# Designs tried in a protein design chat: VHH binders against q54mt0. Part 5

Target 1, 331 residues: q54mt0
Amino acid sequence: MRPISLRLHERPITQVLFNREGDLLFVAAKDKLVSLWYTTNGERIGSYQCGGVVYSIDVSQDSKYLITASADAKARVWDVSSGRQLDSTDFEVSARSIEFSQGDKQILVVTDQVMGCQAKIHVFDFDKDEVRKLNKSYTLPSPQCKITQATWGPLNKTIFASCEDGAVRIYCTEKRELIKTILDHNKLVTRIEWTKHRIMFMTCSKDGTAKLYDTKTLKLLRTFDTGRPINAAGISPLKPHVILGGGQSAESVTTTKVDASQFKVRFFHIVYGEELGGLIGHIGPVHSICFTPDGKTFATGGEEGLVQVNHLDESYFEFDDDLVYNPPVQH

## First folded at step 1 (VHH)

Design E11 (framework vhh_7ubx_2)
Fold by ESMFold2-Fast, scan of step 1:
Structure E11 (fold): chain B 331 residues (1-331), chain A 122 residues (1-122)
Amino acid sequence: as target 1 above (331 residues)
Amino acid sequence: QVQLVESGGGLVQPGGSLRLSCAASGFTFSDYYMTWVRQAPGKGPEWIATISSGGSTMRDDSTKGRFTISRDNAKNTLYLQMTSLKPEDTALYYCAKVYDSSGYTYLEFDYRGPGTQVTVSS
């Protein structure tokens, strides 16, 4: 089907995120706004205004609550339908990453590393039936380097943190301590993405590679080398495909003279590692990619403030993944 | 050793102007993206603007009409020109070295200066 371009933000997109039903798309950006859209037609529903760059968002399983982490050192809880701010928690430094635990009983918040303040992962209790001031449950020990993202491991038993030094650090939530460090990347890890049911995960890095791991064994299964910084990965829940996005900005993305092919999102077969195709849609680095839970749609968000919503056509789903000669998408 | 030293802050009347400077040493200044950040008493840090190694800029929407970031690579100096200052602009202003040249898109920094105080009061 035809791509839908969402043009509202005039600052870099930091995250695109679909809800569990896939009917709503949330867009976070450096212009301090989170915007909300219908997935099917790209109609705008509303916005949520923060006091600084919005770095990270998450939405509850029932789509009732949105949480935001922003550069004004606040984590906020919002009522999705009304747009009303229900709570805010203050930090000394920017909040960089935020995520609901599986079952929405807790929220993790990553805080930045600046002079005098070490990066930390804070965990708060959340009661979806009585949203009040967030109560801190615990804080994990600092890795003593910047954390780009933290995400809950299977059954909330672990928290995975992607780090500036190239490490992925895994914490035990019961013991509240570091239990494992993965040192396969040699530059900043930008993102961790889960496959369906969190059986595998992918890491994206400024070193130009994305790496696929078995979650249980932490065994490295495959490395995808693009030769360019990777900021984002979208993993299809329906096909054995991964979409990688990134690119390095040398100048402002308002310059139209840049070669747009260096910012194309690239499709790979997750098992065989073969590149299946690519899609040009952005004139600057791609920062975020998200699939709907049914795997029929994905969204990309870029440095230029553009969001592209791609409804995958029937020919993509009829592609025989045992025969990788023909790419799954064409244009 | 990496050093960033801010200067140019002070007491200003509402509607006034200030030009902040950040002197950089200990690294190849021209290779790095640079940013200005402010922090008001009792509040968290607020990003103002980032400038690329080549001079391209990104600015926060609430201040972009009043604040201009610039750099002089020959002098290893970063600037913030502030106009039409308001009491709400009262904060410690500091500059920061972005982690690497690609950090412009992520706005990460690995070093910040001690800051220069700006107070806007009548």
Scores: ipSAE 0.000, ipTM 0.255, lowest interface PAE 13.3, mean pLDDT 84

Design E12 (framework vhh_h_nbbcii10_fgla)
Fold by ESMFold2-Fast, scan of step 1:
Structure E12 (fold): chain B 331 residues (1-331), chain A 128 residues (1-128)
Amino acid sequence: as target 1 above (331 residues)
Amino acid sequence: QVQLVESGGGLVQPGGSLRLSCAASGFTFSSYDSYALGWFRQAPGQGLEAVAAISGSGGSTYYADSVKGRFTISRDNSKNTLYLQMNSLRAEDTAVYYCAADLTYKVYSSGTYEYDYWGQGTLVTVSS
């Protein structure tokens, strides 16, 4: 497997995301730009220009609409095919996380925690037939700390929020109340990722661990300890594999002294917890990992502004997961 | 929303000392455990270069080779202020000094393109 390198962004990548069909790759970055690419060949299709750092994006199931949350305190709705901005909603602080509900009838937006303003999760109604105006449905009670991400639980019955204090907070969407707090991490939780059909979820933390949970019982099933801050997880929909990415930025070194091995993405067996290998491809921390829905491709986005698109070989899918496997190092 | 204001620049003789301050408003340092704050400088006719940085928690620091051992970066979370203590100043340290903040879900970066917010700059002149 030889990755396709996408070299457009000159600022850190904040998110990589495939559409439902897996044929389109969206890339959000701190240079205020979202770029769009064909998954198969890495050909650039278009771009969407925001007024500030783009922290979070999501795409509708039909691939017609893109939503963005950005540092200029705006949530925007875009027409994917034309690149035209259809709507925008203003906040008093940066919009940090955004996601369509299952079925695309609502949008959640997380706003920042700053002096004089508590972090909030706002929920808006979305009508794909008339996208000119977002109507606020409700807001959830603030956890009174920064929220790094919020994501819809199964069948939109809950919203999960990863927090700076190490907690994952779960809200009931019907009652609009906090119903559960998970306190397994002791540092900031960076990301929550779902397995297929949202039956299980994984949390990533600056404490150097990723934790796998059963969604229904909230039982902790597995802890993956990498010894390094974890920013991202990609969970394969086909193989019992998870890819963890992260790393510490170069706080005590010059930019001319880079050890790329400290930023490799690491493959683990999700059931047994055994490390299967890793890939070197970034010279800075990895911030986002995403699999295509068919599980044949994954993308990684790094601090250096690089996106690597990895098409998995036939041999990967023929691998017997009862055997020890070490995937080759990317050069 | 986020504003950074530098102060403390001025004229100083070679071998002298100067302390720069950067007052932040619109956010609190204690709210951002995994973020970075830094000092950059631009000399006349030169590009922007990284001088020093400190992690959002205050526990890790970076220094450019040209200033290592002479400059010290520090922060006071109670005052929401970033400092740069400059000792043993040389004519080559003459530049406009900028305060910058990286408020993402990551720690320090030395690349200028990686910082989200910038101050307006303060001039430091080292001459006799």
Scores: ipSAE 0.000, ipTM 0.153, lowest interface PAE 19.4, mean pLDDT 82

Design E13 (framework vhh_7mjh_2)
Fold by ESMFold2-Fast, scan of step 1:
Structure E13 (fold): chain B 331 residues (1-331), chain A 122 residues (1-122)
Amino acid sequence: as target 1 above (331 residues)
Amino acid sequence: EVQLVESGGGLVQPGGSLRLSCAASGFTFSSYAMSWVRQAPGKGLEWIGRIYTSGSTSYNPSLKSLVTISRDNSKNTLYLQMNSLRAEDTATYYCAKGIAVAGTEYWYFDLWGQGTTVTVSS
């Protein structure tokens, strides 16, 4: 179907996220607001108002709870259907990243690194059947640098942290200690994205590359070089396709005119690494990309505050993803 | 019979315009993305652009200002509108079902037309 443009936010989008069913789209932005939309028609359902820039969000598997991490140094739990705030946890510094564990029994929160405070990953217990004040279970050792994102590894056995120094650090949740550091990027790692069932992961970096890894062996499988900073990756759960987005920050670009092609989202075959095409739609850097769990729709969020929802056609799913060169016979 | 048939090619003067058509038969046209590909004499294949079932389009950046791809699902027909034609646009133009792998010689097209020849000369 035709792409749908969502034009509510006038400040940069920080995250777009579909729920498990794919029928709801949550949008976090620097205007302190999380908005909620129907995926099918782009109709706005509601909003959740924070006290500062919303950096990161996540939704429970049953779509009943939304969690937010914001610049006002709070992590909040919201009732999705009513819009009511159920709980809030205070930190000394901005909350930068937040995510439910697989099964929604715990929540991780990343806090910022500022003068006098080291970046930390805090883990809280969560009871979805009776929401009470969050109780801290543990805090992981600081990597002594800023963490851009943390995300739960397979079966909650690990937590992966993307770092400002270019490292991806992997912690064991049982032993609560750092077990591995990946040093393949030479600039800030912006994002970690999982393939279906978390068997592989993709890292995005300001160094202009995205890297695909096997989760079990941590072997580097592919490097995708776009020549521009990469802020976001969307990985199809149905096709061997990845969508990469990014570009230079508007503030770091000195041009008087914007070339929209530098902000296009680019489609790559995840196995072969070949570029399949691209979509122009944003006039600034793309900060977030998310597929619905059924793989039929993806959303992009940009610096300009625009969110685009793209419903993929039947033809996209019907072609074979094996690369076959079969042009007309030439003599 | 499953087939694609291009038409509308011919001789055109530099600076002129031309519209090519591709008639599809034997499959559900509305369910597939369609592409235009061209081949100049003595040159390799060059992907022009693609139109998805939604009507969204994607173009070769070097050609995007010169061409427009459209479709009419009620007529099972794909179109290529070309404007400001130059001598270097002289080529055989092909209609194809499927997707090109940009930046490579690898293409996934499971059905091709016979081609229609466009000659741009003064």
Scores: ipSAE 0.000, ipTM 0.208, lowest interface PAE 15.6, mean pLDDT 83

Design E14 (framework vhh_brivekimig_d4)
Fold by ESMFold2-Fast, scan of step 1:
Structure E14 (fold): chain B 331 residues (1-331), chain A 123 residues (1-123)
Amino acid sequence: as target 1 above (331 residues)
Amino acid sequence: EVQLVESGGGVVQPGGSLRLSCAASGFTFSSYAMSWVRQAPGKGPEWVSSISGSGSDTLYADSVKGRFTISRDNSKNTLYLQMNSLRPEDTALYYCATKYEITSSGEYRVDYSSQGTLVTVSS
């Protein structure tokens, strides 16, 4: 791997995200800033300034629009190339999660749960040719607990919500009601990540496990047990690999050998579940991991405000995943 | 029959140097990426360094960057680890592997019949 360190943010990174083409890297952080970088060389292109902690971002398929959810109770739409704010939608509470639907015709926004206001998933119509104040299409029933992330299911037929109580809740977008609840985790679910074409999904949890599911049947296929909180997963579109990241809080961090091992991102074989190795690069918990769509690069973002961009090279692609459980037979 | 045999360990003072070797046989050495993994007394295994089959790409753990150099000689089927500026925390049993597995409990599984070589850094 060819690591590039991006050191702009002085507060925790909340999300790293590549665009569809993989040539642009967007970084959201608690310093109220989203930064934009070229993937190939780590050169900074620009930034987008919000009024509060930026919790979640997404970019349109054509890379023209960026959407942000922030602690100042706003969801914003930005023009990527100019950096200009095109519109904003106000909420009564912090916006925690945001995502374009497949085909970019709708946007979901998750709002926080505070005294007097229940967590909700709001869905808005989006017209990429005429960006104006977002029109709310509907709001889904509250799970009556905090939602950490919501994400569109296959063909926009469902919305999956990871929850503070350990549940993953699945809503039907046509009927606008809860249809399924998964209760395999016993602590807060931090993240849901999709495999290619959304045929499987991975859940990450503070319970120290990540779980892989079949999207159609909702059957649990595999559990990855790291023994420490998991905040993020990156799933390779090229190799049967998943990268898990997390770790203990920054309050427990020292500068010893123990710190390096606690915050390494860990590579697992997605089919067989065996750990293949790890990469040390952060001195605090890893909060976000993202692969480029071509699978040749991944980025990690950490508590210390550091972003590492790893261009996967010959060493990674020469690793024979089929030999992990079946060593070469030399008879 | 796949075999990996480590050598070159020993006792050295802080700031000293050692060169580890791993002799490979029973497979097409140049077609496989190779790694060094270590296990310190009372600790779990730790990945140290990896090198591609051609030798064009190398990776290092943050704890050893700038001090250790991984290399290979495909004509001799041999992997090397040059260890400079050794520290007490580098004290460990060192293993070479064509690849390694980590269990769900966090323990590394070194491939094949690797014996390991002991490195002790003591004043």
Scores: ipSAE 0.000, ipTM 0.121, lowest interface PAE 17.3, mean pLDDT 82

Design E15 (framework vhh_7z1x_3)
Fold by ESMFold2-Fast, scan of step 1:
Structure E15 (fold): chain B 331 residues (1-331), chain A 125 residues (1-125)
Amino acid sequence: as target 1 above (331 residues)
Amino acid sequence: QVQLVETGGGLVQPGGSLRLSCTASGFTFSSYAMNWVRQAPGKGLEWLSGISGSGGSTSYADSVKGRFTISRDNAKNTLYLQMNSLQPDDTAVYFCAKDKVEWLQSEYYYGMDVWGQGTQVTVSS
């Protein structure tokens, strides 16, 4: 293994994200900056400057466009190679979550809940060959609570929203209405992560658990209980492994009084729930975890502004996953 | 030399209980997560349960959750599996297995190595 530490941001990391090819790493942070790095060597390529905390980012499949959601109530479209801002869309409140649809023809934007304004999911049309002012297609009904993240379901037929009240709400994109509410978590759901091809999804919660679901049936398949708030999950596209990260948020954290093991990321077998190991790399809560699409590298971003890039070695890939029970769902 | 030895298997009636033991030697037992795995006649290997080096966290396959309990005694270098409400389909050779990497020194390496010889459990009248 070859760990690379990226130390540019002086405020908490909010998201780390690899592009489709896995050669580029994008880092969003509360210092209003998105930074761009080469995955292989940790060399910095460039930056994209927003007007407020950057909460959420996504990258087009061709790696030409970056989209950002930020606390200055703007969603922006950027040209990756030049660093130029191509477009911006204004909202009444902070933009909290943003994501390209599968095929990059639409963009969803989640706006914050503040006194006098309900949280909403807005959907915009996007033309990658001719970037123009984003045209709003529709807005989904508010859940009447704060939404932490929204993400496109398989084939863009649904949108899943993780909520402050502990619910995961699923909307039909064709009918533009709520079709299902999952009430398995008792506290705020922080993140939804997809397995390869979106056949399963995992929810992370401040209740100390992550839950794995079948996407088609919405059946709960497994619960991972860490006993600590979970902010992030990284799901390997190559091995049946998940990495869970989090830790208790603290306003005053010091290295003289903090046991770094409190903030280790924990590795689990996704199907069988077996805890496989952990890594200590951060001195504060971990907020984001992302695997490269080939499964050979993952990145973690923490409260201290540190990003760790981890290239997995041959020993990791030599583990024989076939020596473990095959669940009925694989048939 | 690293060695794992399972004991405690035998014949039990359906609904009965058994406690399996695995004695470890040749490595720092408390530094490694431990696992129980079984192999039924004519079937592949099935993972059942895992326990961290300290014993502070445990995990179970859905097929045994609520019926089996994994525990360890680091002073005796011994791993245990308490099996309750046994059924005929629990008939198998049971193995203990050590994680490949020390829990405290984990650097993204996964998997199990060093399996014991196994102990036969037969659930039948």
Scores: ipSAE 0.000, ipTM 0.111, lowest interface PAE 21.1, mean pLDDT 82

Design E16 (framework vhh_7ubx_2)
Fold by ESMFold2-Fast, scan of step 1:
Parts: structure tokens; C-alpha cells; sequence
Structure E16 (fold): chain B 331 residues (1-331), chain A 124 residues (1-124)
């Protein structure tokens, strides 16, 4: 398998995201652009220009709408096919995280914490048939710390928030109150990623670990210790595999020589915890990893502005993970 | 070399229907999203509808109830079914691919490749 390298952005990639069909790849970056590409050949389709660093994006299930959260304190709704901006909602501070609810009837937006303004999770109603100015439904109680990401729990009954203090906070959407705090990480939680149907979730942390949980019981099932900050996890919908990415930022490197092996993405068996291999493709920290819904392709986005698209070959799918006779090593 | 050839246009009375076809060659049709665009006399190009490689569609709200976009990947053909046609629908209709979605200061998009077009005239 040889990756397709997408070179457009000159600033760090913040998020890579495939649409429902997996035929389109959206790339958000600190250069204020979201770029759009064909998955199969890496051909560029176009871009959507924001007024500041784009921190977070999401795409509706029908691929009709793109939503963006950006440093210019705006959440925007875009018409994907025309490139037209349909709506823009203003905040007092940078918008950091954005996500459609399951069924695309609501949008959550996380706003930053600055002096004089607490981090907030705002929920807006969205009508895909009549896109008008977003109407705010409610705002959740502030955790009184920075939120790195918020994401909808199963059937939109909860919202999970990853926090700077190392906590994952879970809110009830009906009661609009905090119902659970998970304190397993001792440093900033960078990302929460769902398995298929949201039956499990993974948390990624600057503490060098990713942790797998049962969504219903909130029981910690496994810890993956890489010894390096983890920014991203890609979970295969087809194989019991997870890909972890991260690495030390350039300012944390004590030597002047770049060691690309520090930034390799690492493959793990999600059940057994065994490391299956790694892929070198970036010369800086990996910030985002996403699988296509069919599990045949994944993309990685890095600090250098590079996106790598990897089409998994037939031998990958023929590997029988259940026939590994060597016992897994607990990490 | 990408080639797009539209057909099915003609003269039709108000309230009538037409089905436009676009025959595609020179690229892997099934891997690309396809678009219908029209240009009326004295006006700029107007986007009508897009169909993604997987079959999902996007349509302009002004035509959504009257126009339907579809594709046949086995035949490398794109279609536009038009119903309840109005004099305002009179235009050259283009099939397009490799569409560029950028804000240019005067608009939100540019089309990289389109066919020669098929003329639709709605007149009594």
C-alpha cells in the first residue's frame, strides 16, 4: 500500500473527516481553510474559507451540509456542493468543537475559556430542509475548565466532553446537567472517538495513553500506553483495530534533529491490546485520524500540513486476528 | 481526456417535461460527483443539482420539486428529469465535473470541465 499525499495546507491540520459514503474527504487546518478531496484518487475539489483557524468540522449524513468552528468566534453552515455559506453564528470567544447530533436535528458548539468567559457547550436546533439562522436550544453548565472536544452520546441522550484537567464529563441532554465525571487521565484529554454504533469509546491524552471504555457501564476496558502524547485515534469499523497518533510538539523536542519514528501512527488490536505495527508518514505530530465508514481507507493529518490517505490492501482484510496464538502483552 | 456530451434538449410548452442525458467518457465516472448547471441568455451560470458518487443528491431549492438528478454508473450516464417547465427555465443546460468550490469575490464556485450544453426553450 502506498499512501496518497495531499499537499495544500502550509499550516497544521486540525481535523480530517470522511463523509457517510466515504467518497469525500474534508480537511480542516490552521490556515483558515477547509479543503475537499475525492477519496479514491486524492484529486482536490475545492475549499471553504473561514476568518480564523478552523478547529473542528462535521458533515451531515446526506453530505449536503458542512459545519465549521473557527478562531474568529464563528460557527458556520456551508452548502457542500455549491460552496455557499448558508449561516454564520457569532460567539464571544473562539469556537473550538462542533458536531451534528445523530439524525442531524441539532448541532453542538464548544466555546473557549478566556479571562472573563467560561468554556460552554451550546446546543442549536438545525432544520436541514430550511437552513435559517441557528436557533439556540440550550447551554450546558460550564465545567470551569477548557473543553478540547464535545461529542454526542448514543441516541443523543448524553454529551461527552474531554477537558484540559484530564477529565471526561458526561451530561444528560434531557436534564441539561452533569451526570458523570471520569478521572482516569492525569493530563489533558485531546479527543474522544467512538466505535461502530457508539457501543465503546476511546479517550486520547497528553499523558501518553489512550483508554477504551464501555459506553453503557463506563467501565475502563483497556489502556494503550504509547509513552508519547496521543492526539488522535482511528477505530476500524471492519477489523478489531485501532490506530493511535500523536507525538511531542516541535517545542518539546530537546534535539535539533527530527526523528520521524516519533511521529509514526501505531496499530493495536483493540481487544487484545497487542501492537500490530506502525506506519511512518509524518515529520511532526499527527493531529487527526479518520477511517472511511466501510473501513477500507484511513486518512491522517499532521502538524506539517500534510494529509496521508491510505487505501488498505486485500492482505490486510485476509489477516485472521482471531488465530494469533501468541498471548497479548498487557500495556 | 474527459468528454461530456449532453442531449435531450428542445422546444417545450409551459407545463411540459424533458429528460436530459449526459454521456461521460475519459474518466472513472462512478468515482466522481456530477453536476447540472444552466445558463440563461444574459445571465451567469446557475447551479441546479449535484449527485455524489454514492447516489446522494443536492438540488437548488427553486427547482427541487420540479427537477430530479440521477445517474447510471454502468452506462456512464447522468440524467436530469425536468417537470412543470416554465419560460424562466429557458437556458443552455450543461453537465459538469471536476468542479472547483472557491470564493472568487464575485461568486462561490467555478466549473473546471463542462460539456457543450443542450438548449432548452420553454415557449408557448
Amino acid sequence: as target 1 above (331 residues)
Amino acid sequence: QVQLVESGGGLVQPGGSLRLSCAASGFTFSSYWMTWVRQAPGKGPEWIATIYSGGSTMRDDSTKGRFTISRDNAKNTLYLQMTSLKPEDTALYYCATQYSIEYTGSGYKAFDIRGPGTQVTVSS
Scores: ipSAE 0.000, ipTM 0.258, lowest interface PAE 14.6, mean pLDDT 83

Design G01 (framework vhh_7z1x_3)
Fold by ESMFold2-Fast, scan of step 1:
Structure G01 (fold): chain B 331 residues (1-331), chain A 121 residues (1-121)
Amino acid sequence: as target 1 above (331 residues)
Amino acid sequence: QVQLVETGGGLVQPGGSLRLSCTASGFTFSSYWMNWVRQAPGKGLEWLSGISGSGGSTSYADSVKGRFTISRDNAKNTLYLQMNSLQPDDTAVYFCAKDLYSSGWEYFDYWGQGTQVTVSS
């Protein structure tokens, strides 16, 4: 009926992430801690302590391994059940984004852009049966601007990078070269989120829009305009719904009245683009949204350090979308 | 135009103290997180500390926690780093860096030229 509030972190939440089974929730925060919780009751299971702000996390398909990218210029591999650090890889700059490839055979790591160092996407080999020091497979050409996130395309054939200049850049993993640039946003792209099986993707931007694309054709299918910076999107795997979150911090706005409704997460119908409703739960910008793979629960993480876990009730699932839902056909 | 100018670096003996300053211009200083980052000879960049626009929130790398203190004076557009119990491993060029966004995501868009700190007997 009401959300479960998780109030462990004293600094902004950077990412919330469910495992494949949806029974575990991982929370990354600027207080250098990743926390682990049971989805069903919000009971805390454990924590993983990094040496700097944790920007990005991912979990293996079997839920055995957690990987973290942090401001202390390290990518770490953790044993989920024991909380033990199994390995760490050092970089010259902060690690900003990290993700397992589909099938967990490789890991991508995005490094920051600072004076003297260009942003890069590094790819490492990973052996889940014997965790060894990560061996770098390759590094992709720098876009010569900051990368906010990189994520594996369908069947690991591509890597998509959201960039500070408003571009989404797509790299071929076999040829290790840039093959496409999407220039639909005019401000920083904060997040790329996949639909089920990665047949479509959504981009979130500080320009106040989220955009839905067909993955195969890269055709823009729909634009969702919220009028406020968008930091996060959650796409339901079960209903034709997307949830958008964001907002501006109080420190960036001196004359605008700051209230909780400014930071509500907003529900939209994927096909029609109609706003279906919203939930107020945060008193600062929402930075991350994630659905469980079964679509029955979603979590939100905010600037205040709060995580809200929302179990969707029967009334949500009783809405019959069959008459109105007509998703784009992949070409 | 945005400018960040660091001062206060120099030679100091192990166990000594030093205070770095960074004077900012060309943007609304009080609206942005500010950071200190260093680069030791032959090593990569290491983020050390960040402070919110209001000064109400601070964060530190484990290597400097308890020894370094970040602060700011928004009336003077100045960022400070008080460094105590300095060790030879603290020898580095120290940069102040402005967050790209006011939300404190620690993506840096502007850096100063750096100030050299050398800890040696």
Scores: ipSAE 0.000, ipTM 0.171, lowest interface PAE 19.0, mean pLDDT 85

Design G02 (framework vhh_7mjh_2)
Fold by ESMFold2-Fast, scan of step 1:
Structure G02 (fold): chain B 331 residues (1-331), chain A 120 residues (1-120)
Amino acid sequence: as target 1 above (331 residues)
Amino acid sequence: EVQLVESGGGLVQPGGSLRLSCAASGFTFSDYYMSWVRQAPGKGLEWIGRIYTSGSTSYNPSLKSLVTISRDNSKNTLYLQMNSLRAEDTATYYCARESYGDFLYAFDIWGQGTTVTVSS
């Protein structure tokens, strides 16, 4: 591996995200800034300035548009190449999560739960050829608790919401109603990550576990128990590997190098659950992990404001993934 | 048409050796990881090993000392060399193309299989 350290942000990183080409890296942080970088060399391209903490971002498939969800109660649409704000949508409360639908025809926005306002998932129509103003299509029923993230299910038929109460709630987009609730976690679910083509998904939780599910049956396939809160998962699109990141809450974080081993990202074989290794790179909790679509690079973002970009070398792809035993082939 | 065709199966005495071949067509063979998988009568599928695009290999630890996987990209052919065969190695052997960026040893193209019987 040849790591590149990106040291622009002075507040916690909230999300790292590669575009679909994998040549651009977007970094969202609590310092109100989204930064843009070339993946290959870590050269900074530009920035997008919000009025509050940026909690969540997504980029369109053609890399033309960036969307941001901010604590300033705005969801924004940006022109990637120029850095210009094209549109903004106002909410009564912070926007916490945002994502383009598959095919980029709609955008979901999760709003926070505060006194007098319930958490909601709002869905807007998006026209990539005429970005003028987002038109709200619908709002889903509130789960009556905070939502940490919402993400589109396969073929946009569902929306999955990770919740503060430990539930993952699944909504039907056609019926616009809750259809399933998964109650396997007993603490806040921090993140939902998809495998390639969204055939499986992984949930991360403050309960110290990450759980892998079959998307179609919703059957729990495996639990990864790290014994520490899990904030992030990166799932390789090329190898049967998952990278888990997390650590203690911010109030219990230390800054010594010896303590950095508590914040290492940990590699697991997704099928066997075997721990394959780990990388030390952060001196605080890791909040976000993302692979490039080709699986050759991953980025991690931490509490300290640091982003590490790891280009996986040829030897990684030749690594023996089977240390003890092999599962039967899935078909 | 994307196709994999195995050959080289047959009857072998215990302790013997056998080499299986898999002819690939309809896709750029050199771009894909390839695997061998077997299924003993009445049992589930057992992964044998894979070969990367680089030519490096990864094996089922239970079988590593008994098998060697190789490829010839100029002939679009995958090979499985088996040595010191035992009755437990009696199975139908499949070559399979690994789905790029897929998990759980997901395979998108399978051969029809070739049968290896180890018996006196």
Scores: ipSAE 0.000, ipTM 0.132, lowest interface PAE 18.0, mean pLDDT 84

